# Ledger of designs, part 4: VHH binders against WD repeat-containing protein 54 (Wdr54)

Target 1, 334 residues: WD repeat-containing protein 54 (Wdr54), of Mus musculus (Mouse) (q9r0d8)
Amino acid sequence: MFRRERSIPLRSSAAALSNNLSVLQLPARDLTHFGVVHGPSAQLLSAAPEGVPLAQRQLHVKEGAGVSPPLITQVHWCVLPFRVLLVLTSHRGIQMYESDGSVMVYWHALDSGDASSVQAMFARGIAASVHFICVGTCSGRVLVFDIPAKGPNIVLSEELAGHQTPITDIATERAQGQDGVADMVTADDSGVLCVWRSGPEFTLLTRIPGFGVPCPSVQLWQGIVAAGYGNGQVRLYDASTGALHVQISAHARTISALDLAPEVGKLLSAAEDTFVHIWKLNRNPESGSIEVEHCHGECISDTQVCGARFCDPLGSSFAVTGYDLAEILRFGTV
Short names: E, the ipSAE of ESMFold2; O, the ipSAE of OpenDDE; V2, 0.75 times the mean of E and O plus 0.25 times the DockQ between their complexes.

## First folded at step 1 (VHH)

Design a4 (framework vhh_nb_b201)
Fold by ESMFold2-Fast, scan of step 1:
Structure a4 (fold): chain B 334 residues (1-334), chain A 121 residues (1-121)
Amino acid sequence: as target 1 above (334 residues)
Amino acid sequence: QVQLQESGGGLVQAGGSLRLSCAASGRTFSSYAMGWYRQAPGKEREFVATISRGGSTYYADSVKGRFTISRDNAKNTVYLQMNSLKPEDTAVYYCAAGTPYDFYSTEYDYWGQGTQVTVSS
């Protein structure tokens, strides 16, 4: 059973953004990095397993002279085969940093054609697939960046045109030893999901239609697409066919985060209704049917949950951020 | 817990080269990002170059292609190789240590006392 552990203090509260928490585990150093967005800045924190803060730093958006600073929409660590990059998206563009945030290695300004007005431009949705980093835009395009093993020679290699509304989230397959046909899912503000296969070029395998609500968060695990929607539903689809297998009335308000513990198939869902739920996913080996079991429910009193992530591959611990909450809440099994 | 000492500054003619060194004393040099900043008379301090713990580098547009930053963790030293120097490169050059998240920020944890570079026309 999960129990509340020592919280990690934040310099300021988390912004009211979906998926507003990034986690990077460094088990060789007994260290975990946390990233949280607050307006035009992101806080990077490092903590020991007991929740003792070891380092706190502030990351700011690159901006020229202007009347208002660009707002950050997401910060996320991308683990690639040869390196780890910290990626930041904003109303101005895409910034990529070394994993500690110390050096910006790449800058990509948003094209004016990405939005009807400069004020409406933004990038959002970040994931790593193979040696690529994929980032979503407000036009629905997904930018694919080719990442070298070392150095700053990052190249925009491809643009994917599967969506017609702003990208809200991107997720990639993280489970080891899986040879499924799908390795990336993208979601948009109309609730449409696109399932992709990487290769010499990304291939669109299937498009799952929306049903009138946005999809703020998506995950991909062993051929299962898990999608969290603006109406509080979690839906589980077969990634190869796009067939809906399970519909869960998981939350009373908009889902703000989904995460997977890839070694055990645990799914975490978090929402504006103050709840975090832990689910166990299973695929029946004979029929191929997707099954789900509820494992835990946690109420974060008086808090609109903005971000929630598992802190280990087995799903034995998780962390939560919330609007107007100046700390990262931690939960672990006894 | 780091003290920084710059060296290698001096007078050089336009088109010439200088190599600046910054020696760090104390623990944890290999854990810091290192940077170089400069300040010309009557101007604000400006970013020149930075190098991460792992060796990734970033440069100001005004020096890109002419300056090279490098580090030697075994010697606790960071270097700035300055080629094709111009009179407008005249400034006091400062070494900085820390984990800056904004590479234009002056919010480094530790600063050296500076070394003067003068480029004659």
Scores: ipSAE 0.000, ipTM 0.145, lowest interface PAE 15.8, mean pLDDT 82

Design a5 (framework vhh_enristomig)
Fold by ESMFold2-Fast, scan of step 1:
Structure a5 (fold): chain B 334 residues (1-334), chain A 120 residues (1-120)
Amino acid sequence: as target 1 above (334 residues)
Amino acid sequence: EVQLLESGGGEVQPGGSLRLSCAASGFTFSSYAISWYRQAPGKQREWVSTIYSGGSTNYAESVKGRFTISRDNAKNTLYLQMSSLRAEDTAVYYCAVEYSDYWGTYEDYWGQGTLVTVKP
């Protein structure tokens, strides 16, 4: 049973964006980093386990040509075997920082030729796989950046062409470097999902067709694709075949976040309907069927949830951000 | 605090085999990816292999099929089994781990190295 814990104050409320909460767990330091987008800026803060804030920093989008102020679409910590980078996407491009946000190590400007207008350009969807960072674009392309184990030479190594509408989210398998299995799932504004395997070049394994509803959030765990849709449904697919195993009317409004606790198979879903639900995923060892059990439901009173993430590998705590909410809400088990 | 100590280096004939060990302390060994690097005389240090906390492995193209990285979490020890050794494998071999500080800025920690000499 989860219960409310001390909240962490934010200087500005969270923007009404899906997946608007990034969490970096630093167990060696007994602290957690949080990242939240507010318009043209992203607030970074560090807190102790009791919710006591320890440090704060604000990032701004790199300036570009144009009259309209550039907006940030997402901020996300990418944990790679040799380093951690903080990645920020915007209507101008992609910025990569050292994990504390103090130094920008890489800048990639979006290709204006791919969009019908400068105003329509944006990047969104960030995930790390093996030694790559993958970022989605409004054209449906996924940009693959090769991240060196050490040093400044980040290179755009590949562009993936599996989608025809804007990328909404990207998720990777947390068991990085596994050979021959699905490593990544990408989702788009039409609800299409693409399942990929990493290698010298990414290989498209499965394309799951959309059904006319956006997919704002996806997760990948042990061969299970979990997708949250604009109609409030959560669907579970087999990653290797793309077969639908479970369809749940989990929320009454658009799902804004999904997260996984990889050690225990817990899935978190959050939506504009004010609810956060915790689910337990299982695969029947005899039939291979994917099963789900509802474990907890939490109503975030009068709040459109914009972001929600587990704060530990066992899924015993989670954090929530919401539109017009000037704090990060925290929940934990006894 | 983080300490890495390599051992097992020596002289071998071309085509021979050798097993390197790296004893680790000062961090939760089982939770981190740990790598082998090498530095040949007069050359830059290069990455050889990595084993992730989940047991998955990666190798440099030059050593694929010949080297095997493994770990023993109970002993906090990393291994590199080298076979079909070539003259170009002659180098000081280093164990390395990337460990986070206060803000999560990762720093590389290195052992002192162990010399492997393949006599042509």
Scores: ipSAE 0.000, ipTM 0.151, lowest interface PAE 13.2, mean pLDDT 84

Design a6 (framework vhh_enristomig)
Fold by ESMFold2-Fast, scan of step 1:
Structure a6 (fold): chain B 334 residues (1-334), chain A 120 residues (1-120)
Amino acid sequence: as target 1 above (334 residues)
Amino acid sequence: EVQLLESGGGEVQPGGSLRLSCAASGFTFSYYAISWYRQAPGKQREWVSTITSGGSTNYAESVKGRFTISRDNAKNTLYLQMSSLRAEDTAVYYCATESYFDYPGSYDYWGQGTLVTVKP
């Protein structure tokens, strides 16, 4: 059973954004990094297991001309084979930093010469695949950046076309060298999902149609696509076929976060209905069918959950951010 | 080029004191949280203490009240003042900071270590 741990105080209240919590574990140092968006800025925190904040840093949108204030849409750590980068997306573009946020190594501006289009421009959805960082845009394109092992020579290598509405989330899983295995899924504001295979160039394997609601959050685990929708449903699809295997009436309101503990197949779902649910995913080895078991439910009283992440690979701890909440709530097993 | 160089280790009797130093170069020292780790013979490496860029400190329970971590940003140097030393504190002590380039399966930036031996 999960129990409440010491909260980590935030400088500012968390913004009302889906997927508004990023976590990077540094187990060799007994440290966890947390990233939370606060509007035009994002706060990075480093904390020991007992919840004492050890380091703090603020990130801001790169300076640019404009009538409207720039807003950050997401901050996320990307773990690559040769380095870790902190990626920030905004209404201006994409900023990439060394893992501690100390040095900006790359800037990509979104196309705009028209001040009236500034409000419509944004990037959102960040994930690492192989040695690439993939970032979604409001046009539905996914920008693929080739990341060198060292230094700032980051190149936009590919643009993926599969979506026609803004990208909401991107999730990846290492293919583990298997031919034909999907290793990335992208979601959009119409609820469409695209399943991709990385390689020298990305290949679209399957497009899963929407059903009239947005998909704010996705995860990919051992050939299973887990998608959280604006109507509170969690759906599990087979990544190779796009076939729907399980439909769960998981939440009463919009799902704001999904996260995965890959070593144990645990899935976390969180929503505006104040609940965080933990599920166990399995694939029946004889039939190939996808199965799900409910493991835990936690009510975050009086809080619309905006971000939730497991804090360890076994899914024995998780952290939560909420709309207008000035702290990161933490939960661990006894 | 990130470099960490530990010094100050040696042999001391139980109840004695030592001050370890870690000289840092190749990064902006004042912006990083920096830690001490130790590895006793035949055991896994364990975390000892961390100090933030702002000077906040945290300690492993086994050393709390006996060890004090501090930093001098003007000298790019980290310190560990060790008091009331015990035989169980015998270990190679390492200074460690965030890697400039982390990756799965990599080792963080570590110094060469300095040996502390507590013997009567």
Scores: ipSAE 0.000, ipTM 0.151, lowest interface PAE 14.7, mean pLDDT 81

Design a7 (framework vhh_enristomig)
Fold by ESMFold2-Fast, scan of step 1:
Structure a7 (fold): chain B 334 residues (1-334), chain A 120 residues (1-120)
Amino acid sequence: as target 1 above (334 residues)
Amino acid sequence: EVQLLESGGGEVQPGGSLRLSCAASGFTFSNYAISWYRQAPGKQREWVSTISSGGSTNYAESVKGRFTISRDNAKNTLYLQMSSLRAEDTAVYYCAKGYEDIYGSWFDYWGQGTLVTVKP
């Protein structure tokens, strides 16, 4: 049973963006980092377990001189075996920072050929896999950056083609898998999903067709693709075959966030209908079919939920951001 | 224990220049990113600039092109060269220790501050 805990105040309200909350847990330091997008800036803050804010920092889009900066689309902590980077995407490009946001280590400007106009350019969708950081673009291409153990020598090593509409989200397997299995899924604005295997070059394993609605959020866990759609459905697919196993009428409006607690197979879904739902995923031991159980429902009154993440690997706590809400809401078990 | 001691503040006219220093002790200075923050009277503390252990720099938009952060690892000292100073730069300036660890730390140690006043 989850209950409302002390909220963390934000300097400005959260923007109406899907996946508008990033969390990095530092249990050895008794700290949790939160990232929330507010138009042209991202608010970073760190809090103690009881919700007391300890530190704050603001990041801004790299705009050059003069005019109002373009909007940020996403901020996300990328955890690699040797390094943690904070990655920010915007209507201009991709910025990578040391994990505390203190120093920008890399800048990649988007190419005008990636969009019909300069005003329509943006990057969105961020995930880490092996020693790579993958970022989506408005053209449907996924940019693969090779990340060194130290320093700013980050290189664009590959561009993945599989989508023909803007990338909306990217997720990777957070547990180490067997060689040759799926370890990344990408989603686009047409609801198409592509399942990839990493290697010296990424291999497209499966393309799951859309059905006329966008897919704002995806997750990948133990061979299961979880996808949240613009019509409020959550769908569970087998990653190896692309076969649909489960369709849940989870929300009445667009899903804005999905998150997984990988140690226990808990899935969190959040939507513009004000609800956050927690589900438990498993495979039937006899049939091998994917099963889902509803564990918790929480209504965030008068708020479109824009971001929601588990704050621990067992899924015993989660945090929520909402459109025009000037605080991060926290929920935990007793 | 971590200690940071700022100096170099003072009163200056608009368009003038000042160089702030921060003497650090109690940690291996060369291994950490160090930042400047400021707090104007009646306002909240705001970030100004950061320099990494490797010398990479970042600046708040309001000070870009006017302020330059630098470090001298042999002297365990951080500097902030301020030029083209404006009335809105009036604040107490603080040195803060950050981290370049695999996992960042948001707990910053602060110095006592040094006052910069820009008056005509």
Scores: ipSAE 0.000, ipTM 0.160, lowest interface PAE 14.0, mean pLDDT 82

Design a8 (framework vhh_enristomig; at its last look DockQ between E and O 0.34; V2 from the best seeds 0.00; counts 0 for: pae E 7.0 > 2)
Fold by OpenDDE, look of step 2:
Formats: sequence, structure tokens, C-alpha cells
Structure a8 (fold): chain B 334 residues (1-334), chain A 121 residues (1-121)
Amino acid sequence: as target 1 above (334 residues)
Amino acid sequence: EVQLLESGGGEVQPGGSLRLSCAASGFTFSSYDISWYRQAPGKQREWVSTIRSGGSTNYAESVKGRFTISRDNAKNTLYLQMSSLRAEDTAVYYCAAYYSDEWSLTSYDYWGQGTLVTVKP
């Protein structure tokens, strides 16, 4: 079903981070943008069809008074209805750029400048909802930024308190006009999941307890929370009740990435065990039950997978990053 | 003045073929990526196909294998050859031009007025 396609070369390898791949699909322009982090740098790549590289850009974290260059924890394109921003999280703060990375439009420092706080700060987990960008922090707080349609007037509007351990990932779902539906999920190092409703004020709707295992990656789809855990399990929860629907035990090591093709209900799971799996999610509208079908399994030989994303809306292609791999692997259906 | 003018629309039976044209003027056509979009009644505008300034092409899954996009830079004209037409292909078809920039996500896009394609028995 899937075949390996031409890889995209990287100037630097991918860091061993969860969710270490961002993909911005621009089918109308016949372009795909990729983002990968390594150390103090984020690599942005623009590729034409068939994996032909067109351009590459490197971004660096804003230099602070520190002796060592800060490490980037994540790069992600936040697609808002009116704007696309590139967001970098690091051990120093949060940077927001224009979509091409050419101009930094906003900087948020995590350290209040008090020399006394020796505590290593970092941010990770990035998602967008309506006109907000949400970013997780090491304290378990989720920072909500109000994003204007134009310009640099970005404002921290809210801090969400639902977690006691570092945020690992955030996922959002575009609420197709239904008021009151959960549209965001947050995960942390203890495996706790919080389901939120966005609005003028974010509201915590459901808290799903952890079971002592980190949740590095999370997705939200039609009232279902997909959570990937450090023990290799993928669990599907009801977003409203927190009930466990399905447990998938297909991975032998920590899940490093989950991704959704929401239009077709496909879930991609990737783990450090070298495997990438694609699943079909089916929700029975009558019973509310969820069925999971295995669609594809790919072994990335000798590669600790650290990022994986679909590259098209139908989930017919996906890209993979691996630790210390200086290329983005591509797979597609014939 | 930049102008895009679509033509070739009409009524066709299912399984039929139709060729659309988009005549461009007022800008350097060869330097632009050009796309076809369509909007069905009551639906949002959707992307159909793109041909880049470099000649590469891409298609929506719904039209892949049935539609072919091409361009004639000498004539400043974009084409869409449609075959095996279906009822769901009924829409107003628009051409749009974007300046070729590998990093740009914002398109100062030029749009045509559209041409209606109706597929009915």
C-alpha cells in the first residue's frame, strides 16, 4: 500500500524529541513545508512534489544572557483561519514567526529574569484554536495567546491550570460550529489528559487520569482523544466522559508521535521501536462505539522515530523523522 | 490591469469531457503558479489543481486521473482538460495566479470571474 519515496535531505539531523516534525501542506501551491529541530536550531524546508527540495531556512532561539545556547523543543505551524504562524518553543521561551520564518513577530520569555530561579524552564506542546495559540510549559501551565489577524500585537490572554507536571503535547480540533464541544486536549509527563473547550475563557471539561506513564503525544478527533504513551500504548478515550474505548498495544517503545487525517479518520502512530502504523478509526454513530482497523505498518530500520506526520488530507502519504537521521523519510500510496 | 478570464464552461453529460481555458493578462504569466478552483452551489470553494511556474503539477484526489492541468506561457493561457466528468464536478471553476515563492504562504492572488460547468444527465 505504501512505498518509500524520495527523502528530503536535512542539513542537520533530527533531535531525539517527541513530535519532532511539523508539516504544513500547501496543496494549492504545490508545496509542502517541513519543520525539524536539532539543538539550538530549527530547520525549515520547502519541498516540491516528489520530495524535491526548494529551499531551506534555519531559525535560532533568541540569544539571552545565558552561557549556553538554548535548546529548541518544538517547531510547529499554527494554522489559524486568518493567519499562519510558525511557533518555536525552547528552554528560554516561545518565539512566533511569520509563516516562512522570515520575521519574528512575538517573543515570550519563560524566565522572569529573576536570577534566583535556577530552575530549568522549557515550553513544548503547540496548538492553535480559532484565534488562539496554546503552548505548554514545564510547570504544567498552558499559555494561551490571542492572535490578531495582522501584526505583532500578540497577547498572553490566559494561563490554563490543569496539570501538575510538564505539558508534553497539545492537540486541537476545529469545531465545526457546534457550541459547547471540546476542541482541545492537553497531555503531560504523568499521563494526565485534560479536555478543554475554547472560548473567551477556556473551560476544563474533562480530566482523564494518568496511570504513571508519560503521554508524549495526543490528538483529538470527533470527541475522541487519542493518546500515545511511554509504554507504547495508544489509547482512545471518550473526550466527554474520559472513558477508555480502545487500547492499542502495537508498539514496543514510547510513542513519539501521533497524527490525524481528520477528514478520513486515519490515525498515525510512531514510536521509538522503529515502527509507524496507520489506523482507521470508525465511530458508530448509533452506539458511539469506536472501532479501530489496522491499515498499514512500516518499519523504519535502525531508526528511532521521533516525528511522523501525514502529508495530505487523505492520509495517503506521511513523512518521518528519526533521531540522528539527516533526512526526512517519505512514504506514499501508489 | 491584471485580468484572468475563464472560458470553456458549459453543460455536459456524465462521462463527458470539457476543456477550460484561463486567459491571463497584465502580469508576467510565466513567473506565476496558477491553480484551478471550483465552487459548487452551497459549498465552499475547493482547490482542484495547480501548475507551478516550473511546470510541476498537482491535483486534488477527487479529480486525479481525470483532470489534466497545463499551461502555454507563450499564450498566457492556463488549461484544464476534464474527462470522465461526474455530477459532483458541477461547479463554477476559477483560475487563480500566485507569484512563485517557495516560502510564501500568503498569495497576492489574482482571481478570475469563473466559468460554470454543469454535469447532468
Scores: ipSAE 0.028, ipTM 0.382, lowest interface PAE 4.4, mean pLDDT 90
Fold by ESMFold2-Fast, scan of step 1:
Formats: C-alpha cells, structure tokens, sequence
Structure a8 (fold): chain B 334 residues (1-334), chain A 121 residues (1-121)
C-alpha cells in the first residue's frame, strides 16, 4: 500500500495548470528532480529518496514585448539518447535548457504563423521521441525539433498538422515495436487525439475524434492510448485502430494529469476532485481486448490536483502538486 | 581531450557471461560518478548501473544479482561483469560520467560511443 512520505517545500503555491509537475528520475545518483510552475517562474528541485531537498533553481520566461502575460504553461525534462534537456513552454515561446536549468541552449519565439488563433499565443505539450523534441502550439500545430548529441545546433525540422485546436498534451512510447507501430500521441482542447509514428518524418497513423470535451492529458503504452478528459473520464483506445476499448468514470472533475510506469504498465490518473488513482493496464491474451484493474485510490484532502507523476520505474512511488499547495506531496509503498 | 572508450562487447549464448570495460581519459576519473547505460534496437536508452566516486553502487531492477559494476581508479577504468545473460540484455552498452556534486541538478557530462552485446541462442 501507498503511504505519505516527507513533503518537499515549494517557495510558492503551484499554478492551477494541468500536468503541472515534471519528474526526472536519476536512479544512478539516487536522486529525483522535480519541476513545478508558478506563474512566470518555474522552480526546479533535486531531492534525496527521503524527500530532503539538496538543490534548487528558479527559471523565468524569456523577456519579450508581447501583449500576452509572460506565463509559463509547462516545464518538462526530455530524455534523449545522448542528452537530457529541460524544456519550458510559455505565452512567449519555447526555451530549452541543459538538464540542470543552468544554461539556456535554445530559444524559439512564437511568431506570426501562430497568430491565426484569436486567443493569446502560447505553446503547451512537450515530449521527446528518438532524437526529437515535440512541442504543441495554440494553433494545433506540433513543432518537431531535431536535437544534436551536444551543443546548441537545434533545428526546427518539421511541423505536424493534425489538430485544429490548441494542443494540450503530448506523450511518447517508451518501447519500440514493429515498423508502422505508434510511438507518439498528441491531444487537443477539443478532445481529438492523433497517433503518430516517428521516422525521417512523422506519419499520422490514426485520428481519434473528440466528443465535445477537452483532453488535458494523454499517455501511450504498448499500443494502448490512455486519455484523461475534462469530464473526469479515462478512456483506453487501441493505438493502431483508434477503437475505444474501455471508458472509466474515474473522477468527478477534470483530469489534470496522467502518468505511466512503462516497465509494469501502471497508469496514474489525477484530477481536480482531489483524487489520485492507480490502475494496471493489460491486453487479454485470448480476445486482444484492453483491460484495466484499479489498484489504489488516494484522496488529497481539500486540494485540486494539478500534477502527479510516478517517481520510479516500477510505479512504487509518486508525487503530487495541487492548487494553493506550497509543497510537493510524496507517496511510497511499504 | 575527454574520452570514454567502451570495449568487451560481443556475441554470447543465453546464460553466458561477458565483461565490459570503459577506459577514461582527460579528466580526474576518481572524482566522477560513472554509469553503464544500454540501448536495445528500437528502444530508448536504459540505465543499467552506477558506481559513485565513493564506491557505492546502484543497479536497475532488471540486472540486480546478475551484473556487477566496479572501478579501478589507478587504471582509470570502469567494468561491468555480466552473468546469466538473457535475450533482453542484447543492446549497445555505453558508459557515462558526471562530476560528483550533491548540490547540483546536473546530468551526465561525458558519454562513450558504445559497445554491442548480442545474446543469441
């Protein structure tokens, strides 16, 4: 069973944003890095297994003269074959840093191409696939950046057109399959999901239509797309066909985070209803149908959950951020 | 120049053993934590094991009890002794080094070019 561990203090309460917690597991160092957004700044922390903070840093939105507020929408560590980059998205653009946040290696300003939106411009949704970093925009485009093994020669290599509303989240497959197998899913504010295969260029494999509700968070595992919706539903789709296999009334309010422990197929869902649920995903070997088993439920008293992530590869620990909460809550198994 | 050079890879049968080496130059080896990573065809890079500058070791769950990491500071060399090898261990193995700094949020400073291990019946 999961139990409360020592919390990690934050200098400011976490912003009320979906997916507002990034975790970089460094089992080699027995450390975990955490990233949390608060308005125009993001706090980075490094902590020991007992929750003792060892180092911290603050990142800020790159200065600009735009009319939109200089708010951060997401921070996320991108693990690539030869390097780790910390990526920050905002109403101004995309900033990429060395993994410790000490040096900004790349800046991409949102430009006139994104001005087709009647809303303030912003980027949101960050994931790494192969040697690429993919970032979503408010126009529904996904920007694909080609990342060199070292140095600042980062190139915008392509733009993906599959969505017509703002991107809300992007997730990638941890394991590679046969040729033609999905390795990335993108989600948007209308609830549409696009399933992609990486290659010299990304290929759209299937498009799953929305049903009038946004999809704030998405995950991809072993050919299963897990999507969390604004109405509190979690839906499981077959990635190759887009067929809906499971619909769960998992939460009473908007889902704010989904995370996956790929080695064991555990899924974590978290929502504004104060709950975090842990699920086990599987395929029935006889029917090929996707199955889900509920493993744990945790109530974060009087807190709207904004971010939640597993902190280890086996899904035996997780961390939570919430609105009006000036700490990272930690949970582990006995 | 800083260099990490892996060696010792090759083809082995399931249940076999293999010893990998990583020769380091261009930095103060004894001050660095050094890790083994691996990347199987079509998969993301996976951490395997670390030995810290102080000698403590950590292992991924998939290799605990089968792999042993060690270092020889006098020879600036890192080792990975692999036993009870399985088909799932087939990968290119990389060594990676970072300065031991408990107060920083740093990732790995240096990476080698890798050595291929193939487990075939």
Amino acid sequence: as target 1 above (334 residues)
Amino acid sequence: EVQLLESGGGEVQPGGSLRLSCAASGFTFSSYDISWYRQAPGKQREWVSTIRSGGSTNYAESVKGRFTISRDNAKNTLYLQMSSLRAEDTAVYYCAAYYSDEWSLTSYDYWGQGTLVTVKP
Scores: ipSAE 0.013, ipTM 0.342, lowest interface PAE 8.0, mean pLDDT 85
Fold by ESMFold2, look of step 2:
Structure a8 (fold): chain B 334 residues (1-334), chain A 121 residues (1-121)
Amino acid sequence: as target 1 above (334 residues)
Amino acid sequence: EVQLLESGGGEVQPGGSLRLSCAASGFTFSSYDISWYRQAPGKQREWVSTIRSGGSTNYAESVKGRFTISRDNAKNTLYLQMSSLRAEDTAVYYCAAYYSDEWSLTSYDYWGQGTLVTVKP
């Protein structure tokens, strides 16, 4: 049972972009950071679990004088073994900041050819795998950055080819300590999914074909790929084989966000149909089949949901952003 | 020079108890929040417990009710009393310190070198 809690005011509103809410859960400090994008700026907020605001910061993408700042596509906290970086993607490229957004430590520009005749370049899809940060691009290439424990000596170590359409989302395995399992999944505008193992060189484990419907949001947990599609379906695949186990007509419109509470195996789906649903994922121990149970449905007031995330690993609370909504809505259990 | 030195690790039977210590020097201990983390072989480091400069405590769900964190500011020492130990508690335990403010938690200022706790199967 979830109940509405105190919302967190935004200085502006959320842009109509899928996955437009990033959460950094900080249980050691009993607080949560939130990131929301609108236009050329991102708002970073810190709040106590009850939603009491503690701090906020607005981060801008900078360009030279007299040039309009590029539009941001996503902001995300990448948690690495000894470091947390705030990663920001835009139509100009990728910026990486210290976790509070105060100091930029790295910038990678996405160059285009003849601007008068080329398609717009952009980056989208951000995830961390061990000491790597992976970022998707509009070409379908995924850039892999090798991140040092300290300092700005970040290098582009690899580019992954597996997609022919723009990357929509990237997710890494949420369950710890599972050797020999898939480490990362990438998704694109055609609905193709690629499942990868990270290491000295990333290897493609399986490719799940698309069916002409975009996959805006994806998650990976205990060898389960959860994919949310533009037709409102949620699909659950075995990451190692690519086999489709479950197809759920979860929403009437495009899925705009998926998230996982990794300690309890709960999946959150949110869509432009104004609903958020929470599902419990299990595997049958005999057959290995993935099973799902619906746990909760929440109708968000008259707005298109842009982002939704759990605020803790147990799935006791979640937060929602909506298009033109000047606040982050919060829901929690008693 | 800042130093955090963990001690008190060892082997223990299931259901047993251990007390870990973390001796601190080179900074104003009483002004810092101090945490225990642990790392099992092949796994990512996970948070265990924090005690704030003001004395309030918080625990990971997996250890709540079994572990007690405390600090002695006069001795610049952090403690973790562990009871009802299970095989899954086997890990290297680290202490970490950060200056007490709401934005700096994601990057700890100082880390110790760790002490091994092994709970027999």
Scores: ipSAE 0.014, ipTM 0.523, lowest interface PAE 7.0, mean pLDDT 85
ESMFold2 (binder alone), look of step 2: mean pLDDT 80; pTM 0.805

Design a9 (framework vhh_5c3l_4)
Fold by ESMFold2-Fast, scan of step 1:
Structure a9 (fold): chain B 334 residues (1-334), chain A 121 residues (1-121)
Amino acid sequence: as target 1 above (334 residues)
Amino acid sequence: QVQLQESGGGLVQPGGSLRLSCAASGFTFSSYAMSWVRQAPGKGLEVVSDISGSGGSTTYADSVKGRFTISRDNAKNTLYLQMNSLKPEDTAVYYCAKDLGYEFYSGSDYRGPGTQVTVSS
């Protein structure tokens, strides 16, 4: 059973964006870092387990002289084997920072051109796989950046062409998996999902067709693809075959966030209907069927939920951001 | 080895101005973002302003926006806070902090000893 804990105040209210909350968990240091987008800026916060804020910084998107500030679409910490990078996407391109946001190590512009053309472009969807950072674009292309263990020699190594509509989200396998299983799933604005395996080049394993609604959020856990849709459904697919195993009428409005606690198979879903639900995922050992159990439901009064993330590896705490809410709401078990 | 030393605090009348300075040593100053953090009597810590390592990005708490200006001189390893139109509510100990640096992510806390600002008639 989850209980409301001390909220963390924000300098600005959260923007109405899906997946508008990034968390970097540092349990060995009793620290949690949070990232929240508000228009052309993103706020980075650090907090103790009790919710006492320890530090705060604001990032601004890279802009040209005489041009209006572009909007940020997402901020996300990418944990790689030898480093952690903070990645920011916007209507201008992709910015990569050291994990504390203090030094920009890499910039990638989406396209050169006039300001009106540039404003029609955006990047969104960020995830780390092996030593790569993958970022989605409005064209449906996924850009794959090869990240060195040290230094600034980041290179765009590959572009993935599985989607025809804007990328909405990207998620990677974070649990210890076996060789040959899926490593990444990408989602788009038509609801199409592509399941990938990393290697010297990424390989498309499965393409799951859309059904007329967008997929704002996606997760991958031990061969299970969890997808949250614009109609409020959460669907669970087998990553190897693309077969639909479970369809959940989880929310009354568009899903705005999904998150996983990989060590325990807990899934969090959040939506514009004001609810956050916690689910337990399982694979039946006899049949191989995917199963789901509802564990908790929380109503965030009068708030459209825009972001929600687990704050610890066991899924015993989570944080929530909402539209026009000037605080991060926190929940924990005991 | 990392040292932060604040100065410039004092007693000032409402509507007055003060300029705080922070001398930094023991690390590559230009590579780290810096913050001014304050603690009013009986209250928790409040981050009032942040500045990026290059000085290209700054933020302000709503309580000080339009009145305070953060700046840095990387050649002198010095952080500044220009405080104008001071209010009694600005009374606090002001700390210079390397809050979101690598040392902070490592569990080390780099703050100076602070400088007292008192706004009173």
Scores: ipSAE 0.000, ipTM 0.151, lowest interface PAE 15.4, mean pLDDT 82

